# Designs tried in a protein design chat: miniprotein binders against q9h3h3. Part 135

Target 1, 235 residues: q9h3h3
Amino acid sequence: EDGFTAEHLAAEAMAADMDPWLVFDARTTPATELDAWLAKYPPSQVTRYGDPGSPNSEPVGWIAVYGQGYSPNSGDVQGLQAAWEALQTSGRPITPGTLRQLAITHHVLSGKWLMHLAPGFKLDHAWAGIARAVVEGQLQVAKVSPRAKEGGRQVICVYTDDFTDRLGVLEADSAIRAAGIKCLLTYKPDVYTYLGIYRANRWHLCPTLYESRFQLGGSARGSRVLDRANNVELT
Short names: E, the ipSAE of ESMFold2; O, the ipSAE of OpenDDE; V2, 0.75 times the mean of E and O plus 0.25 times the DockQ between their complexes.

## First folded at step 9 (miniprotein)

Design QB41 (at its last look DockQ between E and O 0.79; V2 from the best seeds 0.81)
Fold by ESMFold2, look of step 10:
Structure QB41 (fold): chain B 235 residues (1-235), chain A 105 residues (1-105)
Amino acid sequence: as target 1 above (235 residues)
Amino acid sequence: TEDEVRKLFEKLIKLFERAMKLVEELLKKAEEAAKNGDTETAEKYLEEAKYLAIKARIIIYILKELAEETGNEEFKRMAEEAKRIIEEAEKRLKEVEEKVKEARS
């Protein structure tokens, strides 16, 4: 927390954003082609910087699937950033409520469920399930990091369009669980990313809004979801 | 720890420079597309440039926090220069956007 691990990861993610992506776009590509695409580009074998022994010879920043209903809308991020800068010079307190209000005012409402998995069959299987859920319309957009030479876990990001819409966020959690995913999920609103706010920040803000833990019995939903900001169980 | 922060700061500066180079390339492409009457393509390049400018501002926010945490005057000057660079790029982006709007006529 007194280290800068989150900032290093953010820098790597922003670098990946600028490299080419491998995209299956259901808006322009028939769903019958998905299985072949998944077999060609398993995330455990697609390499971050490319080599002759991998499916990709050139750098790949992200592997992504866009659903048929995908309609990107980041909101007024420029206005959000300007208002944030003004707020910091105002001397007013910065709280989770402040960030929520900025996000609402500027319509920067997207967020994502995150899962971290080691390279291998489990990762590739989880990604395939998510990708199918996107193409079938249960989810809108997802991406997964390629394999880095440094090793370590890879991340799958599943986006939702409104972090204030708890029903929509919970529906995305349910779709992820229906794909057979049992690991811990964490949910982060994009507003924190656009303002460069990570877990070790001087305002003591918590960028993780929700946690989802798989639950076997006593629940029709298959998971237990906790609101981290208010320490309240949603399920 | 200062060496750890310096390494991260230098990595972020390189990333900022890469983003700004891409913004410049995209703005040139947008101007060329508008000159050729292809305003749809020009608008796509402008949207990409805006996305990268947003990323560049995220980098500046991180640079400023690092400079403030260390009290390093060199870091402060570098973060201020980066902010000046992005502000000039955003001004040019707006100018190119106006050229594209005029070309639609």
Scores: ipSAE 0.783, ipTM 0.889, lowest interface PAE 0.7, mean pLDDT 88
Fold by OpenDDE base, look of step 10:
Structure QB41 (fold): chain B 235 residues (1-235), chain A 105 residues (1-105)
Amino acid sequence: as target 1 above (235 residues)
Amino acid sequence: TEDEVRKLFEKLIKLFERAMKLVEELLKKAEEAAKNGDTETAEKYLEEAKYLAIKARIIIYILKELAEETGNEEFKRMAEEAKRIIEEAEKRLKEVEEKVKEARS
């Protein structure tokens, strides 16, 4: 991994955020239509720019599924960014605790479990499992990146409402594991994304709060979750 | 490598420019909708503009980090210019928001 891989991925994500999304919204679409939708738009075949022969003719930024309880409220992100700029100007020390407090103050509490998978059947199967879990109400919202031209790994993002709610974060991990996903998961609060904080930053802040590793025959959750900030196992 | 950083920086600048162009277009549409009494459409465009403005700021933060990490004065200058651009757009966004509120009342 080159030193700027995270920033490259961020740039691609920002570009994707500006393009149309393929969305299954369980609030407006019957759950019975999910299987047909998944079959129509398998993430490994949906192309970022609508390549010939793909299910999409137009660019697609993300493929997403919204659950019944999904709320698009992201808090006061503009206020968060303004406070962040003021903090930088103040010369005060910036710590993970500082960012947590900023997030709480501005109600920017969302976070996501991230998994990176190679294009193919395993990705599509994982996505189908996640999408079903969202529609069934075990998860609130998830998205997956479409296939890139270069054939790189695709990312599935599974969101939680509150990164400070440890139980909620762990429940989402359990739901992901129950969907049959066995790969490494990392949990990142959205506050780090909104402030442009990635792995390499001047403040040495780690945007990954949790790491989940699949465990065979282990805990009822089927995973081992590590608190990266404290280097403590939570499960 | 320096070349890789430069390519990333240029990519981010292009994304920023795209975002800002869309913000400007959306703000114009919001103003027009507000003038026509279509407050719902105006609010929709405004929210989309806000979303893109947030993304633009994220890009600037990344640009600043890259500029600091490399010590490249050109990158610093470009990041500062981008900051000025977004600040102006955010000011306009606030003005449009007030116009939409007035049209709704």
Scores: ipSAE 0.841, ipTM 0.924, lowest interface PAE 0.5, mean pLDDT 93
Fold by ESMFold2-Fast, scan of step 9:
Structure QB41 (fold): chain B 235 residues (1-235), chain A 105 residues (1-105)
Amino acid sequence: as target 1 above (235 residues)
Amino acid sequence: TEDEVRKLFEKLIKLFERAMKLVEELLKKAEEAAKNGDTETAEKYLEEAKYLAIKARIIIYILKELAEETGNEEFKRMAEEAKRIIEEAEKRLKEVEEKVKEARS
């Protein structure tokens, strides 16, 4: 089973968005309470639809940590979607540059670093590191999926405010690496998510803008970053 | 496989139906809050309904691409029906927004 996995994951993520979240909000909760919260809700044990044997009896869509300075701004997504439909009808070329311009025009700028990990100690340890980085101010906001009934890998999403701000995206990567994360990371602008673009498509758009690989002895920042859209090494 | 695509399509349609039901419930709550002079609560329900409408549009985009990729006429009709439903819901959302705006004034 290797077909349409991205679309299945997208459907699951959208369903999760509609269910209750477990949130540690550093804007209203003292940082000293984080360790107890992480111990209570390890993502490998929190079940998607609830289980008497897990930390939750009711459904949980996402487990999230909001930083002290976090201020959500999704931009004008409705205007973006209308403009996208108009662009398709217009017959004008659809390119990464055109999509970037639509995102800027409608202020839909957020994006996220994604990592996929199997349920277990390594996932819980990675999430704890990310959560501490968020509460300490090195990252703005992050979320992790709960354990699915069917099993499979879980995803940690680390958000940045502006995918067009390359330095900001790279600083988030550095903070993730400083938290001890060594797995493959991919960066996706939310504009692609709002337009339903989750893999290669008829317009030859790549929804993954950056790829980060951990590298010992080759990079002072602990990682090598590739611009997937332009096939350029940024390091 | 075509069976895998059909299962995905059905999964997306059920998710779309859930989103549309939640939008309707939220818009009714927004109208009631506005009628009672609680415009702050009404605006929170409206923002939640808009968020769900955005998700419903994403589902439709995925459905349309799956219909296009498979060339399946049934999938194309189902995707067009979903688009009609979301357009009616968005029209109702704008009507409720105007009622909330009037209650603020």
Scores: ipSAE 0.795, ipTM 0.895, lowest interface PAE 0.8, mean pLDDT 89
ESMFold2 (binder alone), look of step 10: mean pLDDT 85; pTM 0.813

Design QB42
Fold by ESMFold2-Fast, scan of step 9:
Parts: structure tokens; sequence; C-alpha cells
Structure QB42 (fold): chain B 235 residues (1-235), chain A 105 residues (1-105)
């Protein structure tokens, strides 16, 4: 859809970030408890603002799983935002290259693979697969949105440490595919999120860097990954 | 519709105001903890305040984009006021960060 859809989604994401999260933290919780936790909190049934008929009575912003090796490092986001304001004031061209450089300079390197699924068994099954991959160490951290009152699609976010590390981004894609995920995936660096850059921005930037499509056949990888900015096949 | 855009703008302003209120509360708690020698607690409050300030800044970027796209002068004024508020809060955040750093050891 058009008509400020990206801004509405951004506003909802900001609200969710500020509300409580349901977290399975593999750094402090035995892996054997994961299946019970997943059964208790299926994302298709966890409601955004709480409901007596759902697993939660209180608002939930995100449902997340942290891997054993997860070490939060957002970099210098404040420095990034200050540099962004300076860049805009300078009148210099704003390009994917300049944003990449700002991200590197301020160590704001994380990014995420995104998948959007309708509420239901397929979403819950996909999330369970991703959560197991995180706890088993094939992925580092992931989160999924709860069910909105209006019943729109939910999003699963699978994070990587460094969006400039193509091998790491591709390894995460492979792990997602190995978990049984076959839907379209897109990859967004957190630098774009921290700068409020969404589709239809005035700088005509594509906020997603990579796209992964499931591929049937004898490919050892199981997917084709496209670098959207350069229109180059990476796999 | 124009009404939907106005409701979105109002929702974003309310989120911004909530974030700024919590930032100030967290910064006061961080200063108090640092003054009492509880540097671990002070650092936790400081990091939470930084997180909320970052989110507030993102809200301002969205407000600015929305005001620019609509050409609404009232929205532009509200976005500029929010920018002033966050810049003042960021200065206070740096002051508290220095106090916490001094108390660390």
Amino acid sequence: as target 1 above (235 residues)
Amino acid sequence: TEDEVRKLFEKLIKLFERAMKYVEELLKKAEEAAKNGDTETAEKYLEEAKYLAIKARIIIYILKELAEETGNEEFKRMAEEAKRIIEEAEKRLKEVEEKVKEARS
C-alpha cells in the first residue's frame, strides 16, 4: 500500500520498542525450556495490548529469543544521528555509500532479515524454527511482533552483527532456510532504522540492501540472494 | 486521508512526549544512584535513557518527513519544537553521563 503506510508501521514499531518484551534468554535459561516457552507464547496468539483470552493480560511489544553468544552492541547511535544532522545541513549528496560510511564510522553495523507472515500456524511454525536455530547457535538473536488488534501480518526479524560482512549476512540467510523458511526475506541495516529512513524517502534510498528468494532444486544453499542496491546476484 | 495523517502525527507526538518524560525520570535516577556510589544501577538507568533518546530522535525524523510531505505549517512548527526539546535532553544526557563516568572509580 501507499499513503503513509511506512510511517504508520514505523510509529507502531516505536511504540512496540517502548513496551515490555517477552524474552527467552539462552545466556541464562537452559535450552531444554525452549519448547515449553514456545508453546506458552505462540506469536499468532500473543496480543499486542493484552486480552483475557490470550497468553498475555498485559501489553507486549516484542517476543524475542537471545542466543548464548548474544552481546548487545548498537554502536554509537547518538554519534550517528548527530553526523546525519550535520550531513543534511552540509548539502553534500546523500547516497547509500555515505550512509554506509556513517554506519562504519560510528560502529552502527547490525542489521536484520525480515519476513512478514499472516497470523496462524505457518507463522508460529516459522518462529519456532527460527527460535531453535538461535538457541542452537546458528543465529544470534531474533524477535517477532505480537498479533495486532486489526489482524494484519506479523514480522519476524533475524539480526546479524555486521551488514557490511556479506558472508555473515549470507550465512544467516542459509540458517533461516535450513530452519524450513521458504518465504521472501529482505535485509535492512539498522542504520536506516535509526535515521528514520523508510520507503519513498526524499533521497530515493532503498532501505533494504538484500533480498532472498527460496529456490527449488539441487542448490546446496536453497536460496538466491540479490544485492538490491547494485542489482547483483550474490548466490 | 488527511485525517489519518493528522492522527498519525498526534500519535507520534504522544510517543515523543512519553519518551522525553521517561528520559528525564531515568536521568534523575541515574544521578541519584551515581551520587550514592551505586554505579551499576546508575549505568543501567543511563543506558535506558540513551535508548529512549535514540527512539525519540527517530520519531522526530518521521515527524519532519511527514510535515514536509504534507506542507502543513502547524506540523512543521510542532516538529521544530520537538527538535528543540530533544536537543536540550541530549545535553542533559551528556552531563549525567559524565557524572556517572566520574563516579565509576
Scores: ipSAE 0.628, ipTM 0.816, lowest interface PAE 1.4, mean pLDDT 87

Design QB43 (at its last look DockQ between E and O 0.78; V2 from the best seeds 0.80)
Fold by ESMFold2-Fast, scan of step 9:
Structure QB43 (fold): chain B 235 residues (1-235), chain A 105 residues (1-105)
Amino acid sequence: as target 1 above (235 residues)
Amino acid sequence: TEDEVRKLFEKLIKLFERAMKMVEELLKKAEEAAKNGDTETAEKYLEEAKYLAIKARIIIYILKELAEETGNEEFKRMAEEAKRIIEEAEKRLKEVEEKVKEARS
């Protein structure tokens, strides 16, 4: 393809970020209310810009669930962006290692597991499983895109606090699998998003750090997680 | 293709303009809240404005890379203009942030 599909998706995601969100916040809402909220706002029926017959009349950017212990910390993103611009001007080599160090220095550590599903029962069922895992404390926070007017697949994003904490990233993958999710998952650190890096670039930085594929093996189920940055299988 | 890249570029510019308009509206609300002694509400508006300024910077990064990739001089000029706009907005954000800080102390 022309190689800019990622930029179109990034533009759509940023537009969604700027519109209102539908949020179930377990920090202030009893867990017993989750099932009713999920029934009221199934992502396959919530429309991006509102529509007669949908659950919403106004635009919705994202549908999100916040865990009881969720404490948002984006780090010093402004400092990260300033340091990135200075690095480019400095003429020093830009590598995955230097970008990782910039992220650590500015505490911009969050990342997310992504899954793409067609609108319908399977999407709504997957989202309900993820939402329950968040409210029960097995995951921290998640969001799902509403249904676009043009159709197409919807995305579920499951966030982790620290992309450098490999064990934490793998624990989130396990919790997603335990919720019954069997589709392909990809993991992206938010540092790449804040720097506008969505695909192949002149610095050869890969924004997708991990890939998880469902595997049924013997008497146990699990996933195969590949570290795409180092091309090494972790599980 | 050039036509598809142009449409993407124009879409990103429109999104950037939307973010800049929202930033200005939020900064005005933050100033008004601070004048009324409501520093908690003023801080919430400032945080929202900072979030949108971050998004605007991301858009500029994407615009700059598209301009470089295509070698299109028009795209380069538009990206440079957007950069000037965000730098001015960030100065205004700092000015409002200091006003909110002063109202607290």
Scores: ipSAE 0.793, ipTM 0.893, lowest interface PAE 0.7, mean pLDDT 88
Fold by ESMFold2, look of step 10:
Structure QB43 (fold): chain B 235 residues (1-235), chain A 105 residues (1-105)
Amino acid sequence: as target 1 above (235 residues)
Amino acid sequence: TEDEVRKLFEKLIKLFERAMKMVEELLKKAEEAAKNGDTETAEKYLEEAKYLAIKARIIIYILKELAEETGNEEFKRMAEEAKRIIEEAEKRLKEVEEKVKEARS
């Protein structure tokens, strides 16, 4: 371990971003085809580089589902990056508030709930539930990594369009839990990704904004969501 | 551990090189489409090039942080060269953007 685990994962994610994706796009594909597609391409069997015996013969970077109402809007990311570089040369302090303001100013507001699961039935079941929630309109867009190596954990990303809209972020958490998912969820605004800010950073910024833990006591929402910035429970 | 960090840095450099090659190809295609009067196609290639330039900038931010955290002078020089390369590509992107606007009008 070299202390750069997040940067290793980021490198893998960026490589995956540039490779072909397997996409179910509800905007152009009938919802009735979803279950067959899920059965053909379970994330525990789709391989990163097209191993013999896998359902894919070519490399796959991501497996994704786009909802019928999905309207992509990355915002002004080029302006965000330019302002970030200017800020660093200005001598002004860099804080979580600074990043929030940059994201708002440039309309780079998307973020994602993340979950990490080992290959197998639990991963495939979780992905299928998320994919159905996307096609049914409870979630907008999600992706899952393919199998890269034996025993490695895979990631499911569930996107929301505005990390400053706490109600919307909590509604996405609730939809994920309704799909039967009980593992730890962490929420990361995309602004941190676009600026290359991971947990080992010079400014001691925390890219995880929220954590969601399944509550076994059976509360109305089934989750306990913690705001990491303020150490305050939201639920 | 030093070998692991070097492998990470080299992987990031390869990703940067891949992204930059795709940017140059897309800018050429945007220019060709604009010369043929197909400004809609030219704008699509230009938007794809912008997306990859954003990715290349993310890679540079990670390279710079890695160089700073390790104190490795070779990494520092390579990150500086990558920054020079993206700056040149961004100038070319602006030039092609103006050509696409000219063809539109």
Scores: ipSAE 0.772, ipTM 0.881, lowest interface PAE 0.7, mean pLDDT 89
Fold by OpenDDE base, look of step 10:
Structure QB43 (fold): chain B 235 residues (1-235), chain A 105 residues (1-105)
Amino acid sequence: as target 1 above (235 residues)
Amino acid sequence: TEDEVRKLFEKLIKLFERAMKMVEELLKKAEEAAKNGDTETAEKYLEEAKYLAIKARIIIYILKELAEETGNEEFKRMAEEAKRIIEEAEKRLKEVEEKVKEARS
């Protein structure tokens, strides 16, 4: 991994955020249509720029599924960014605690479990499991990146409403594991994304709060979750 | 490598420019909709503009980090210019928001 891999991925994510999304919204679409939708738009075949022969003719930034309880409210992100700039100008120390407080103050509490998978059947199967869990109400919202031209790994993002709610974060991990996903998961609060904080930053802030490793025959959750900030196992 | 950083920086600048162009277009559409009494459409365009403005700021933060990490004065200058651009757009966004509120009342 080159020193700027995270920033490259961020740039790609920002580009994707500006392009149209393929969305299954369980609030407006019957759950019975999910299987047909998944079959029509398998993430491994949906191409980022609408390549010939792909299910999409136009660019697709993300493929997403919204659950019944999904709320698009992201809090006061503009206020968060303004406060962040003021904080930088103040010369005050910036710590993970500072960012947590900023997030709480501005109600920017969303976070996501991230998994990176190679294009193919395993990705599509994982996505189908996640999408079903969202539609069934075990998860609130998820998205997956379309296939890139270079054939690199695709990312599935599974969101939680509050990164400060440890139980909610762990429940989402359990739901992901129950969907049959066995890969490494990392949890990142959206506040770090909104402030442009990635692995390499001047403040040495780690945007990954939790790491989940699959465990065979272990806890009822099927995973071992590590608090990266405190280096403590939560499960 | 320096070349890789430069390529990333240039990519981010292009994304920023795209985002800002979209913001400007959306703000114009929002203003037009507000003038026509279509406040719902105006609000939709405004929210989309806000979303893109947030993304533009994220890009600037990354640009600033890259500039600081490399110590490249050109990158610093470009990041500062981008900051000025977004600040102006955010000012306009606020003005449009007030116009939409007035049209709704």
Scores: ipSAE 0.849, ipTM 0.927, lowest interface PAE 0.5, mean pLDDT 93
ESMFold2 (binder alone), look of step 10: mean pLDDT 85; pTM 0.812

Design QB44
Fold by ESMFold2-Fast, scan of step 9:
Structure QB44 (fold): chain B 235 residues (1-235), chain A 105 residues (1-105)
Amino acid sequence: as target 1 above (235 residues)
Amino acid sequence: TEDEVRKLFEKLIKLFERAMKRVERLLKKAEEAAKNGDTETAEKYLEEAKYLAIKARIIIYILKELAEETGNEEFKRMAEEAKRIIEEAEKRLKEVEEKVKEARS
């Protein structure tokens, strides 16, 4: 149901990965400077390829905030990709479990909660909340796309270290909700991204593991999280 | 539609070509740095080239899936050609990596 939107967004994200990033790094920058940085670089105003009228004149691929304890570990992605090619030629069944095992074997465990928002105040406010949660230590790292020339929705990605750690994934969801975010969230392990699996595929794999909806009128829980593959409510 | 898939294919091929050009440029810079004894800079260029090779592989996987989905033989040939290009680039990457390793010793 993502049609070709997911593949187009993936292509744009990969192109953005190759351009310079605008980063607030809490490992080297005092937390007191965050609010000024957020005011200077609101994602609805930062343009993808620069513009004399925007906060940037140079291309910006991503706007990111790194937490004080952030330690990037992508695992052995090259080994993962080699093993994936071998698996496809082996004739062995390709299932969610097989992919999960490949990810574990090669330590490619990161994943992310995704939210898509239109350019404007709501996007900038949501990003500011997420950025503060990262700097305060409730989340580890996050990034947001800049504004494209053609317009369209922008994406906020909130990363977790281990998609197999359900408690950690749910804790990140809780922190996002505590930051005031009420929109739909979906969770995707990076293993699917590294293998180019973005929508309905020949192996019937679902790249989105979880879906989180804000629970209006809830008290202690705040959100309803669904395991999409097993059709089981986790909260 | 097939027109939508063709447009996506074109976009992905363009991105693949951009990545391959940057890999070649970075590998030349890595070789140059290694020959000058600057192994730290050479290793940084190699890391960036490996990162781009990973992205190029992702593009190939998407192209292959789209070709399979459409059953279009031209798309399949294009994806296979791109795969051969990246395999040659990865071979060159390994060669440069060995040169950097030798310079480090």
Scores: ipSAE 0.724, ipTM 0.856, lowest interface PAE 1.0, mean pLDDT 87

Design QB46
Fold by ESMFold2-Fast, scan of step 9:
Structure QB46 (fold): chain B 235 residues (1-235), chain A 105 residues (1-105)
Amino acid sequence: as target 1 above (235 residues)
Amino acid sequence: TEDEVRKLFEKLIKLFERAMKRVEELLKKAEEAAKNGDTETAEKYLERAKYLAIKARIIIYILKELAEETGNEEFKRMAEEAKRIIEEAEKRLKEVEEKVKEARS
C-alpha cells in the first residue's frame, strides 16, 4: 500500500532475527517430543510480541526446527559484505554471475525455499509436515514466522546448504512436496539477503532463483521447477 | 509518500540503533568472560555480536538504496552516519576478538 512493502518485510524479518527463537533442536531433543512441541507452538497461535491469549508471553522472532545433522555454516559473511562494497566502487558489472562468484569466494552458499500461507489450520499443518521431514532427516533446517499483531501472511523457510548445487535444491523441493505441501515455492540464495537485495533493483538482479509449482502426474517429483534467471524448466 | 518513506527510514534507523547497542553490550560481556578465563562463553558472545553486526550492515544497505531511490539528501547523510557507526563498532569487535584470542593462549 505504501509502495515499500519489500523494505517493511525486510525490516520485520531482521527484527525477528534479533529476537528470541522457539527451537526444536533434534541434535539434543528426542524425536518423540516433536508432536507435543508442535501442538504447544502452532505458528498460527504464537504471537510475534507475546500476549496472555497465546502460547507465548514474551516476543518470538522465529519458530525453528534443527535436524540431527544440522551444522550451520554461514561462510565469511563479513568478507562478502566488504567485497560487495568494493565491487560497487570498482565499476565492474554487477550481475547474477558476479554475485555468484562473491558467494563462492566467501563460502556464503546457503539458500532457502519460501512459502507464504495465511494464518490458520493449513499453515499449521504445512509447518508440522516440514518439521517432521526435518527431524526425520529429509530436510536439514526450517523456520516459520509467528503471527503478526496486524495479521497478514506467514512464511515458512526451508534451508539448503548450497544454492549452486542445483540437484540438492531440487531434492529439497521434492522432500517439501513429499511432506504434502502444494502451494507455490520460491527459492532465494542467502547471499542476496546478506546484501540487502529483497526485490528487483537498479542492478536488475532477481533474488528469486527458482520457482516451484505443484503438478500431479506431470513430473516424477510432483512439481514443476522453473529457473527464473534463464526462463528454463528444470522439471 | 514522503511521510511514509520517512517513517520507514526512522523504523530502520531505530532497528540499527538497537542492534548497535546490543553489540556493545555483548562485547563488554565477552571481555569480562575472557578476563575470568571463560573463553567458551566469551566466544559465544563474540559470535552473537558478529551476527548482529551483519544484520546492522544489511540495514545500512537498505537505507542507502532508499536514499538513492528518493534522492533525499537528509536520508543520504543519515545513512552515511550509520555507516560510520558500524565501522567503529566493527573496529571494537576486532579489538575484543583479539583480547579473547590472547586469553585463550
Scores: ipSAE 0.787, ipTM 0.891, lowest interface PAE 0.8, mean pLDDT 88

